# Designs tried in a protein design chat: VHH binders against E3 ubiquitin-protein ligase RKP (RKP). Part 26

Target 1, 188 residues: E3 ubiquitin-protein ligase RKP (RKP), of Arabidopsis thaliana (Mouse-ear cress) (q9siz8r82to269)
Amino acid sequence: KLHGDLDVSVSQREGISVVHHGVGPPIVGLEEFSICGDIRIVKPPLVLESLALFSSARANACIWKGKWMYEVALETSGIQQLGWATLACPFTDQKGVGDADDSYAFDGRRVSKWNKEAEPYGQSWVAGDVIGCCIDLNCDEIYFYRNGVSLGAAFTGIRKLGPGFGYYPAISLSQGERCELNFGAYPF
Short names: E, the ipSAE of ESMFold2; O, the ipSAE of OpenDDE; V2, 0.75 times the mean of E and O plus 0.25 times the DockQ between their complexes.

## First folded at step 20 (VHH)

Design aa2 (from u5 with S103K; framework vhh_ozoralizumab_d1; at its last look DockQ between E and O 0.64; V2 from the best seeds 0.00; counts 0 for: pae O 6.7 > 2)
Fold by ESMFold2, look of step 20:
Structure aa2 (fold): chain B 188 residues (1-188), chain A 121 residues (1-121)
Amino acid sequence: as target 1 above (188 residues)
Amino acid sequence: EVQLVESGGGLVQPGGSLRLSCAASGFTFSSYDMYWVRQAPGKGLEWVSEISTDGSYTRYPDSVKGRFTISRDNAKNTLYLQMNSLRPEDTAVYYCARDTLDKQGPTWDYRGQGTLVTVSS
């Protein structure tokens, strides 16, 4: 038997690789096979809601070089973890973005940054805020922005990894949290 | 030891109201987001409401939004749930719970026996 039911491809460009699940140009979006818990797209293209107690997912874009960002428009302002994770970050009902090596998150509800443990960082967020999630692999840093204003470097000395093994945009959402992801289709 | 003691449950007819209370002790109450959660007979735990440390942010699932109101009095270390327009599907044991900062997602740390709310004719 041949494996005709799974059509996955990866295309690479300058410092980014996009997992492509069919014919046509690669489009950055949510990697549905990465979902732990229950995250639904409630309004196309990328308005998400968590229906389980704690849900996590990553995008289909892998960043291994250069400086990149995505934005999250908050529709709710509760517990969310927004950031960057490698494929090695396990998503479970208790672990999400920031709960492993090479996994990093900002949570503006708890005003904390996460890399295996929490530390104070950033500002409280409210519904309607736009959170910028930036990775700078020229300087090996991760930064976050709130409504275009830098919150300062959250993480420094992050590990460089190679193509296909780099960092993905990744989020974790508490039940009922809703946000919109923007991977460059909107101004930032 | 952390203590959370729920009260105010009882038998009520559909359309009725109840006010639940949760007395907290053994921790700095004002430092924790608080939750009400419930468990219907034979079912798993369901989130019912959330309130931030200073009360400035509250959340409800659609199933209770507009009917239930969470509040807190940090001076009295007490959490409240006002439940109006009660329906038979609201029948459950209700627990108050604190959130902790030891996990990314909400961790419902409940200790009490809960308070039973029965909505039937």
Scores: ipSAE 0.056, ipTM 0.487, lowest interface PAE 5.6, mean pLDDT 84
Fold by OpenDDE, look of step 20:
Structure aa2 (fold): chain B 188 residues (1-188), chain A 121 residues (1-121)
Amino acid sequence: as target 1 above (188 residues)
Amino acid sequence: EVQLVESGGGLVQPGGSLRLSCAASGFTFSSYDMYWVRQAPGKGLEWVSEISTDGSYTRYPDSVKGRFTISRDNAKNTLYLQMNSLRPEDTAVYYCARDTLDKQGPTWDYRGQGTLVTVSS
């Protein structure tokens, strides 16, 4: 379901909007309605495990301006695709983050970056690694970090989008993969 | 041509053990993460084990963790699955599988013919 179809409160500030379905201040978290597959919250609020062969989800934060970062702490180090996706990026049992024009992902198991096609990028990750996912819409670039060390620009010349069309933090997890998302609850 | 040939399946009583083997050919075995997957009657494919290229990383679902052990011998191009404390719910065709290196998550398009494991009293 698209956010526009839902009775939700929207908090907007410059360059970002957070969609909140409940009562109280909006908190960045997993958008439940975006989930394709089966994701279990192992530990609230954002320790996740994929129970399906392939599960994808977006956060409830839309970014269209500025520089933004979130972190993923890997509990397992299998096939995960971490990055950014728009609402136009389809999530299916076979498609996840990075499988559309304005969708971008890093996969440290395959040491690849994904934007419709795979290219070599980054380093192999291990359990315990913290992956930083950065989008810089001032420079129209996406960067990834491993344990605070930059892996270099993964994508350049990403398309500028407007409100309602922006980029969302997004993840795809293979079955059994576990990670913790940090959207700012803990210091980066 | 990529080939995977599973063996070692059979009938075993609950609590019993089996060791599966998979002979790989047609590709550089040591360059790929390998998987065991299984399919029970009337069910879809289920991941049961994963091992990294050098064997330094292994992963299991909770359903088999502590009971199954995946290993590999890259010199012999062989993948193994030691299955202990087998349960009736472990009954399935077991497949050795290679990652397709496709973004479509692990579809395990490269599998062998499989080997049947039946756990029954």
Scores: ipSAE 0.428, ipTM 0.756, lowest interface PAE 1.6, mean pLDDT 91
ESMFold2 (binder alone), look of step 20: mean pLDDT 83; pTM 0.828
ESMFold2, look of step 21: ipSAE 0.051; ipTM 0.471
ESMFold2 (binder alone), look of step 21: mean pLDDT 83; pTM 0.831
OpenDDE, look of step 21: ipSAE 0.018; ipTM 0.364

Design aa3 (framework vhh_ozoralizumab_d1; at its last look DockQ between E and O 0.11; V2 from the best seeds 0.00; counts 0 for: pae E 19.9 > 2, placed apart)
Fold by ESMFold2, look of step 20:
Order: sequence, then structure tokens, then C-alpha cells
Structure aa3 (fold): chain B 188 residues (1-188), chain A 122 residues (1-122)
Amino acid sequence: as target 1 above (188 residues)
Amino acid sequence: EVQLVESGGGLVQPGGSLRLSCAASGFTFSSYDMYWVRQAPGKGLEWVSEISTDGSYTRYPDSVKGRFTISRDNAKNTLYLQMNSLRPEDTAVYYCARDTLYDSQGPTWDYRGQGTLVTVSS
């Protein structure tokens, strides 16, 4: 009878929430209600293409604690912004991932990192590359990998946030850009 | 679905005139600066005109200034290019394009139509 909320403490230590609209275990994927612009799945499960000039979307996974990574396999090598954003970050036809507070992106076409403004970072990318997008809330860092090789810490001192108010995997794609999101459905 | 559909091209004599149209759909046309660009056979892409969202600002390279006039009708989602005093070097496929969203140090326009062929020949 000591502390009747013992099961709640196990849930509080996970650091991730996955939103799903059905029955059964949650599956991490694209949150279709988040899409701004015109993003379509052109090959299942998660090969995406932007048909609008500029499109943005986020996953249905919220990270507020611990260390998490997802991968993006590039089918095209143009302008894309890959990274992490909160629900407070607006997506519009003019703003995407990296264009607001607590919104962070890597763009290997311009070899830049974005948090409201661009700074040089990383390496140029080519079609066929796999980009690892990592958030480490134990160290308060966001960093990226190219084909398994670290590009170094992109952002340090990022703000820790609470449950329901954390960071989501998020991407922005220029028109005609394609990529595949991998949240663990395929080997790295 | 974003669409840009060019029309009005054709064969014309040197010194002649031609008016191109671009029908836009699938986006808020009045929110974008618009461009005409062209590609001559076997050559790279060249911009030929620019117009602001409300039409208050237009710009042209020296090669067409005084001969070409860009205009837009935001109520009809249509972009126009009036081309006068045409020369053989104006022969190209002409495309309309919209400005890219701001996260770019690269290309300033986005085009995706089939274009319309303008041939200026004696």
C-alpha cells in the first residue's frame, strides 16, 4: 500500500510518447495531421515526396528524456531540412524545421544547420546517403550522422521539456525532394 | 497539387510580338513573387523577368529590358509575358516559376511546367 502510484513511475522514466488513433501497440510513423504543404507516401511505408514548393511534417513520437535517433535515407540530394521540432513550432508555406525556437535542422545541400538562422555545419550529401538525426537529452545535444559517421554536435544546451511538450522528429522538403524515414522498421 | 501551365508560344518573325500566359493552381498565387525563365536549345537556364506579389516591382536583365513586360492578374491566378521586338536569340522554351520559400541560398525560383516554345526565325 506504500505509494499507490507505483506503476506511474515506470511510465515516467521512458521519455517518449507515441500518439496513435487505434487499438494495439503504438507504431512510430508520420503524423498526417501535422502535414503542411503536400507530402505524399510514394512508396510504402514511409518514402515521402513533397509536391508543394515547401512541405513539412513531424512524426507521432514525442521525446522529452533520454537519447533517441531516427534515420533518413535520401532518394534526392536537394534542399531538405532534417531534425527536431516541438508542437509550438509553426509550419507554414514559408517556415519549416529549424525556423523557430526549439526547432533544429541539418541541410546537407547547403551544408548548414538551422535554428532560426543558418550556420555552417556538416558535410554535403548525395542521393543514397543515410542521415542519422539524434537528440540526446542526457547531454542536451542534437547531432547528426552521415552514413554512420558523426558530423559532430550541431546544437548544444538545447532546452529540456516535459511530457507532451517535447521534441518530435520533423522534416521539411523542397518540391520534388524524396526521402525515406526509418524509425526502426528497417535496419540502419 | 501545384501546377504551372504555360501557353502562347509559337513561330514568329524577327521584330514580331508574342504574349505568353501561365495558369497557376494548387497554391496561393498572390503570395508569391513570380518569374519567367527560359532555356535555349542546348543551353542553360536564364531568368528573363520578375514581378512582386502585387505587381508593384518588376525587374529584367539588360538582354530583354525595354522589349519584354511581365504582368500578373491575381484574381485569375495568371502570369503574363508580353514580348516585343523579338530576336532570333530569344528562341527558347519559356517557363513560369514561383519564388522558393525562405531557407535558400540556392536557386530563387521553382518551375515545373512543360514550358511553351518560342521560335524566332526568318
Scores: ipSAE 0.000, ipTM 0.087, lowest interface PAE 19.9, mean pLDDT 80
Fold by OpenDDE, look of step 20:
Structure aa3 (fold): chain B 188 residues (1-188), chain A 122 residues (1-122)
Amino acid sequence: as target 1 above (188 residues)
Amino acid sequence: EVQLVESGGGLVQPGGSLRLSCAASGFTFSSYDMYWVRQAPGKGLEWVSEISTDGSYTRYPDSVKGRFTISRDNAKNTLYLQMNSLRPEDTAVYYCARDTLYDSQGPTWDYRGQGTLVTVSS
């Protein structure tokens, strides 16, 4: 089990940059300008609901080196695509996380992993599950956890990208889906 | 051929109730999550209810939660929506829709019926 690799506070670790738009220290959160669709913050700062048929967003943290993890607590157990995406991954009304070359997602509703194409992966999730999303750029792997239990390597041989061009935590939510993002505010 | 046929719509007064039905054919009904969606005049499609294959899981948006109840009879290939405490803002064409299981593209349903009109007015 991974602990606190991706923190809401400013990380001084090599391989991460947090985009800062406000006053005070940078905090990892949802990048508002990345949102495609309509996402309501049900409870600040990071309890989210999609109001559009399909909404996608990235966090404001870019990762290009090291091992990192964040968690998603599912309030609903419908179609959500959780994982990692680069800036090059287009978000549209029909495309979200996992629908581009360097975009990777887990969907426990359909028990699938997504990287342009779907493949079987993981377990079915239910409301209340906590999904760990891990990227290991030392091993060039992505894997996921359900309630602290590893689901195994989802993706291997992911590309290493340069500083500032790395992977962002990213989610896609179908209409009505709700989740809470945890970038370190709570212990993993 | 996949077919979904909605029925049960009509005119009701505020506070009234309606029960919608959807007859499914042309596919294994029990293998799919089902949805009710609606479209009000001048608005886009809105999800209003979801039910899992075996009916053990249901979900509603806040706009209808506590008022609407989705259910299904897999033996009859029929989906239902009980609508209580209806409001003028519930006025819309209501569709039953089949979940798209293996598509990351939105929207997440691949078939829906012709719809049934529900009008809530004094």
Scores: ipSAE 0.026, ipTM 0.472, lowest interface PAE 4.2, mean pLDDT 90
ESMFold2 (binder alone), look of step 20: mean pLDDT 80; pTM 0.796

Design aa4 (from u5 with E1Q V5Q W47V E50D D54S P61A R87K Q113P L116Q; framework vhh_5c3l_4; at its last look DockQ between E and O 0.18; V2 from the best seeds 0.00; counts 0 for: pae E 7.5 > 2, placed apart)
Fold by ESMFold2, look of step 20:
Structure aa4 (fold): chain B 188 residues (1-188), chain A 121 residues (1-121)
Amino acid sequence: as target 1 above (188 residues)
Amino acid sequence: QVQLQESGGGLVQPGGSLRLSCAASGFTFSSYDMYWVRQAPGKGLEVVSDISTSGSYTRYADSVKGRFTISRDNAKNTLYLQMNSLKPEDTAVYYCARDTLDSQGPTWDYRGPGTQVTVSS
């Protein structure tokens, strides 16, 4: 029971489930009930800004099979964590994407990848960059792109998970950071 | 061990200016992003500004954009905040802070004792 007393439905196809609220076809977007801190859509459809010191959220799409990607267009270039998390990843005022098992992030401000701890990875980012966040469950890898150029595999041997318990696009933003999420490659 | 020491605060009238300094020691200053954080009476902490290791990226709270300028001198292990056009709502204790690479978010593992800025007529 993902959303309790809300009007909730799940659209499912092989490797992806989309949870949506309301009538009509499922649309991949931000799961508002997942927000920790204060994230607001400041420009439609999905330009986000964190108003709290540290904020986190996930999309309403669960990935457990196949190869999937979303893109993040950076409006600011400070501390953000972009990646993939399960529902078991706790979001708090100090913990976000990458701070748990089966939770993985890239932070281009600190040029690091995160899975419980930081390791060097990737390139520094600037405002205007487009970051591709890819999960490949055929090869059990997570990797990132900067402006269409691969940064290499960030994580290998990631755990395969089942429907409803898979990986969600997820982001964490420090205060004042802004980005635009693009889920255009999530067919339903 | 790790030490941060703020200075340069004081009493100033609205519209005035102050320059804050933060002397750092006990760590490799040039390896860390640095922050100015403030706490107004009875309020929580607010990030005022931050600056990358090289100084190539700076960020400001909306409430201070255009009025405050953060800078750093890695050769002197010193962080600065130039505060212009001060307003009564800028009254706060200002802290210099170091980012921690041990956690993923903007978590503060060290903060100096702070310097009081009071903007009053």
Scores: ipSAE 0.013, ipTM 0.439, lowest interface PAE 7.5, mean pLDDT 84
Fold by OpenDDE, look of step 20:
Structure aa4 (fold): chain B 188 residues (1-188), chain A 121 residues (1-121)
Amino acid sequence: as target 1 above (188 residues)
Amino acid sequence: QVQLQESGGGLVQPGGSLRLSCAASGFTFSSYDMYWVRQAPGKGLEVVSDISTSGSYTRYADSVKGRFTISRDNAKNTLYLQMNSLKPEDTAVYYCARDTLDSQGPTWDYRGPGTQVTVSS
C-alpha cells in the first residue's frame, strides 16, 4: 500500500543507489552482510523473524535525496525498531536502529521514537498493522504511518548526506518478533 | 491491579492431554503478547510458547512443538494451552506471563502463581 503524496513508481533515480548482487534489474532487499544477530527468513524474500535477543539489518538501498518510503507489516507486536540508519550506525547485540547519530526509529510497542534517546511518539501498534517509514530529504524529516494514517513528523532537521553516505531502510527485532518488509509497492 | 491466574493442571499418564487456562484481569489483555512458561524440578524457567496480541503469530519451544497449542480469547481475557501427547519431562509448574513492553529481550513483567502439571505412569 502507498500512502501520502509519494511517487509510486519504482525506479532507479537520482538520490538512491541499490546494491544488486544478482542478475537482472536491481531489487531492494535485505543486505545479508549487514545482519547483526540471527534473522530467519520465514518466507522469502522479506518475511523475517529474529531468533537472537536482538537482531538488526539494513536494506541494500542507499538514499541521499528525495522522498522515499517502505512498509513493514507486523506479524507480532513486540519490540521492533523500524526506520533509517546510515552505514556508520553500529549494530550490536544491544544497539540497533535509532541507537546512534543519523539513526532513527519508531517503536510502537513502547510508543517511542529513537535517536540515541527515546522520546514519546506515535501510538501503540498491534499485530497486523502496517507501518510506513518515510524519509523526506527535501525537508530533512522522517515520518511514520500506521495503517496509512500519519503519526506526524518524528524527526526534523536530519543531516543531509551525499552519495554513498545516505540513509538505508533498517530494522531491529527483538527475539521472536516477525515482520514483512515491503520495498516493492512504494517509491523506491 | 494486574492479575493472572492459571488453572487446568493435574496428574496425567504419559500420552494424556491437559488444557490449561489463564484468566487475566487488571489490564488490557488484547494489548499484550502472552507467554506460557514452565519450571521443572531442579531446572530454571523456560518459555514453552508465546502468542501475539491478535493470536496471528505463535511460537513453540522445540520440546513441545507439534504437541502443544497456544491460543487466546481476547473477549474473555483468557489464554489457553492445549497440551497433547504429554511426556514425563513435561512435568512442571506452568505459568502464564505477560510480555514486558519496555524490554528488548523476551521477558515478562507479570506471571500467575502457576498450576502443577504432573505426567507419570
Scores: ipSAE 0.027, ipTM 0.338, lowest interface PAE 6.3, mean pLDDT 89
ESMFold2 (binder alone), look of step 20: mean pLDDT 86; pTM 0.862

Design aa5 (from u5 with S103V T107R; framework vhh_ozoralizumab_d1; at its last look DockQ between E and O 0.79; V2 from the best seeds 0.00; counts 0 for: pae E 7.6 > 2)
Fold by ESMFold2, look of step 20:
Structure aa5 (fold): chain B 188 residues (1-188), chain A 121 residues (1-121)
Amino acid sequence: as target 1 above (188 residues)
Amino acid sequence: EVQLVESGGGLVQPGGSLRLSCAASGFTFSSYDMYWVRQAPGKGLEWVSEISTDGSYTRYPDSVKGRFTISRDNAKNTLYLQMNSLRPEDTAVYYCARDTLDVQGPRWDYRGQGTLVTVSS
């Protein structure tokens, strides 16, 4: 995870590892080297837009223990896949979050959850919604919230992994989709 | 057999207008989100517009927003694209497409020959 850049370091705490990209406290953000397709930060700090037909990216935080959540504020309501992926998940022009083992996504346009296959799940989303993406490695579950209301457990029995091999916040966006990522300051 | 038949293309000067139509058959048209996509010479496929099943939600990339309007008539199984203030950069073959409900990501299911729009002086 160390990229050789000035001020790059790794910060490990109970259940999370964060790659630092500057001076000061560790900040969870987008891992630029993970981007497949074309994702641009159109408003700081983390309002993202996909400029390619299908784009994917991961955060710089690896989670292998505990309960963690991030939020996605939808600026558009088209096809997006929001969730959790390991480094082993391939990102290509045809594969994104949810298209591999240990990769899990919610798509509120299609009202589906994805782990290699689609299944019905959740509720239809609209622009302005806030989607909570939660991983609970105490109970081995992934679940989602819409505007603070649980959509129920999406995935159970998810695989426990170790430091450096855990789960990253991850998103896939169709062309023109925009969202704002919020990783918060602290675990849940 | 799913069929999508595009029409309404042609040659137009910059600043002009065209209305494209897409006749759909072989599936329940009202159950699918629909799209217009285009392919310029030597380029890849580009999304141009999207409309929900009941027409209440539409979306456009910045390159066409304010100039193009997608609409649908579910009683006639027909999708439309009104294209105004056309520019040379809009020159492309235009296809209508339905959402591929059983595949993750934006995999547009287009099956027609498309309709050529040429914008030149």
Scores: ipSAE 0.013, ipTM 0.430, lowest interface PAE 7.6, mean pLDDT 84
Fold by OpenDDE, look of step 20:
Formats: C-alpha cells, structure tokens, sequence
Structure aa5 (fold): chain B 188 residues (1-188), chain A 121 residues (1-121)
C-alpha cells in the first residue's frame, strides 16, 4: 500500500494526478515508497545515484491521458533503464522498468528498448546526454529523444488506462549510475 | 559457453600492489563492456571498475578511484585490474564480469569463480 497510512493530497488535472505527501503545492518528484534498492539524492531535489546493485523508482505523477514528457540528464553512461511504468510493474533486485506488461524502458548503454523482452532501439548514450522520455496517449505511443533528437517510436499500441491506473515516470539504475531527473523544473 | 577465469589474487600488505587478470572465452570479448566487481566477507557485491568495448571509456567508484586501473586486450581476450595502494578494506573476492545485453537487471550476470585478494599486515 503505497499511500494508505499517510496524509496524502492528490492534485488532479486532466490526464494527470500528482501525489503529495507533505504540505504545500504538489511537486513532481520521486515516490519514495516506490524505491526498490538504494537511491541517494546527490543533489536536491532530483540528482540521483544508485548505491544498490539495481535500484528502481517511480515518480509521484500518474499519467492516463494526453501527451507528457520528462528528461533525464545522464551524469554517467552505464546501464540505466528510463521510461514509464504502471503500479503493477514489480521492482526487485532483478526487475525494473520494462520488465512487465505496461512497462517500457530505453537503455542506451545496451542500445535496447524493453517491454518484458529486449529489442534493438535508439543510439548509444554518453555522459552529458539528455534523454527525453515521451508518452503520447493520444496516439498510444512512447518516444525517446537524445539531446532533443527523436529516436523514433519505441513502442506503439500501448494500452489505455484509467485514472489511478496510468503510467508513471520510472527509472532503474545500476550501481554507481547517476542522473538528474527533470519533470518540468527546467525548460525542455 | 561463456567462461571467465580470474587470476592474480593473493596476500599483500597495506600499500602494496596487485594485478588481476581475467581470461574470457565463449563469446566475442570485444563486443561487451567488462567490469570488475568484488565481494567482501559478509557484504554484497560491489562494483569497482568498468571499461567500454574499445577501452576508450573507464569508470571507477570513489572508493577505488586513483588507485585502481582497468584495462583490456581484446586481441588476447583478457581483462586486467591494476590495484595500487591497497587497503585492508579492499580485501574481497574479485570477479570479472561481462555486461548482460539481453536481460534487464543487474549487469553482471556472467562472472568467473573469482580470485581472493587479502590485504593484511
């Protein structure tokens, strides 16, 4: 139960809900209770490093309608899996984003996309790259970008989900990997 | 069959040096990123070094940075780890590990039997 015993406020807009556990305006960030592994905030609010062998987390924003995007600035260029996942996607020491139905990830280290199975996709990334993760629920597609350049549609025909069952920004980081998440704090 | 065979471990005094080697077979060595990982007694696996396919990129955690150097010889299918200024906390079984390109999760699915490094006075 991610939110059962906490004083949680939910901000709902058309196609998105943001869960806020504190006081003040809702801000999109990592959902701490979703973290599997060990993620250190190197620099607040959203520069992250994985201390565990494999760490996964979802943001506190649920998307079920419209077109949305977030960016990941890579500080390291190892194995990271970046994309979208539902609450049904299990996070373990062995499983992360892209390892379940309705979970989708791009891994530029291995130049692959993941939805239970791996397929070739995209380009290799290097430290300093900014990866755009886009979900378009109007077209039921997921796109990734490298430094503002589209890598093409990664996934098509993704399932439409209702409120509370939508897609969350989600990342999986191997040990030592570092990245900065941008959910809109900075212009894309 | 993927095989990784580590060697070069042993007993060394603090401040000493060791050079580990890993002989790789059963796969195209030059097509994979390679890693050294270690496991100290009672602790989990720890990443200690990474090298890209062509050796142009290397990375280290702060714990070993400046002391350890990873390298590779693709012609010989061999991975190396030069360890200098060794400390007691470096005591561990060291494993050569291959990147896993077809499975999500931990990137070190393929490891050898390991070689023991003991740093003690």
Amino acid sequence: as target 1 above (188 residues)
Amino acid sequence: EVQLVESGGGLVQPGGSLRLSCAASGFTFSSYDMYWVRQAPGKGLEWVSEISTDGSYTRYPDSVKGRFTISRDNAKNTLYLQMNSLRPEDTAVYYCARDTLDVQGPRWDYRGQGTLVTVSS
Scores: ipSAE 0.364, ipTM 0.724, lowest interface PAE 1.9, mean pLDDT 90
ESMFold2 (binder alone), look of step 20: mean pLDDT 84; pTM 0.841

Design aa6 (from u5 with P106Y; framework vhh_ozoralizumab_d1; at its last look DockQ between E and O 0.55; V2 from the best seeds 0.00; counts 0 for: pae E 9.3 > 2)
Fold by OpenDDE, look of step 20:
Structure aa6 (fold): chain B 188 residues (1-188), chain A 121 residues (1-121)
Amino acid sequence: as target 1 above (188 residues)
Amino acid sequence: EVQLVESGGGLVQPGGSLRLSCAASGFTFSSYDMYWVRQAPGKGLEWVSEISTDGSYTRYPDSVKGRFTISRDNAKNTLYLQMNSLRPEDTAVYYCARDTLDSQGYTWDYRGQGTLVTVSS
């Protein structure tokens, strides 16, 4: 398990940068300007619900080196796409995480992984499951976990990127879907 | 050819009930999650219910939760929506929809012609 690799208290460590728009120390959270659709913060700071048919967002943390992980606690178990995306991945009313190059997602509702195309992967999820999203840029791999159990390598040979061009935690939620993001506020 | 045919719509008073049906053909019905979506006049599509392939999982938005019940009969290739305690704001064309099996959860590539539900005094 990754413990605190991606932490809300992380600001400008090697291999990570947190985009800061305000005063004070930067905190990892949802990048509001990245939101496509309509996401309601049900409970601050990171319990989310999609009000639109399809909503996508990235966190404000850019990863280009090292091994990092965040968790998603599912409050609902419908169609969610969880994973990693670059800034080059367009979020539209028709595109979300996993729909572009260098964009990768796991969808446990459909038991699939997404990188432009869908492939079978992982296990079905239920409400209450905690999904770990791991990116290992040392090995150029992405892994997902269900309740702490590895589902195996989802993607291998992911492209190495430089500072400012790295991968961001990213989610896409169908309407009515709810989840809580954990970037290190709670122990993994 | 994938076909979905909705029925059961009509005019009902507030507090009334309706049961919608959807007859599916042209695909293996039991292999797909199914949905009900609706479109009110001048508004976009709204998701109103979801059911898993075997019916073990159902989901509703807060707007209809406790009032609507989705079910399916895979042997009959039929999807149902029981609507109770209907409200004027439930007035819409209701569509039976199938998942597209792509990364998008918002698109309902396969829908029927829809059935109109009007809730009015």
Scores: ipSAE 0.036, ipTM 0.353, lowest interface PAE 6.4, mean pLDDT 89
Fold by ESMFold2, look of step 20:
Structure aa6 (fold): chain B 188 residues (1-188), chain A 121 residues (1-121)
Amino acid sequence: as target 1 above (188 residues)
Amino acid sequence: EVQLVESGGGLVQPGGSLRLSCAASGFTFSSYDMYWVRQAPGKGLEWVSEISTDGSYTRYPDSVKGRFTISRDNAKNTLYLQMNSLRPEDTAVYYCARDTLDSQGYTWDYRGQGTLVTVSS
């Protein structure tokens, strides 16, 4: 064995904390310990596929202040729930992003937004689209972009949370769905 | 209330064809995306096809693409799966499923007993 325990570090700046599990500089990526179901990286760095009926995961970045965005490039156009969730939100084989308090998702296959219930929102998506997932904790809003064009505010009045305990980029994928995550987000 | 009744399964030799049907009732069929899923002996559920509300969009995993064709007839509340060039690996109980919009955290709702497809020489 090379190591008897997991190397973990936390990098923090105003409004974001990043947990790092390896060597090299801290970067935002997938938190493998958050995976429920079966999500595989099928092409480096972050092209993901769900192999289980319903799979969910979070990034290793926690946002509690400011404006932040990440992008999802769709390789398939079926049911995916893209958005933001806290650590308190359960992921199970039946619950994912958008299925709890402080958990919010957009699904462009069903053209819906999710916070415990579905409501109409946005536009249908196709493979090749880039979905921007934005959280604005200055205005307490979550909104989405499709190929750089705003879809409007999806959720307003979202709850502010304290430092180190906030919202994570989070996704849920139905079986066979693929997407690529891009965590180049920073304050606007 | 919601009912989905699968039929059309049976024993077929490799390379053969079957057409599955699913009769839907208890909901507005034309308002839901529909799916076929299957369960091989001792395995979990596997998605095998998807069709949009008006039938204009269909999707398949690589394992069945080019061999299976999903279709729907909204006037008859019926979902179909045409399966061609069947292989032993296609042996499974096949279920139709609707897209669910509830708080259960999953997107597929299947309720029938399914229809058994056996592909064997």
Scores: ipSAE 0.011, ipTM 0.410, lowest interface PAE 9.3, mean pLDDT 83
ESMFold2 (binder alone), look of step 20: mean pLDDT 82; pTM 0.815

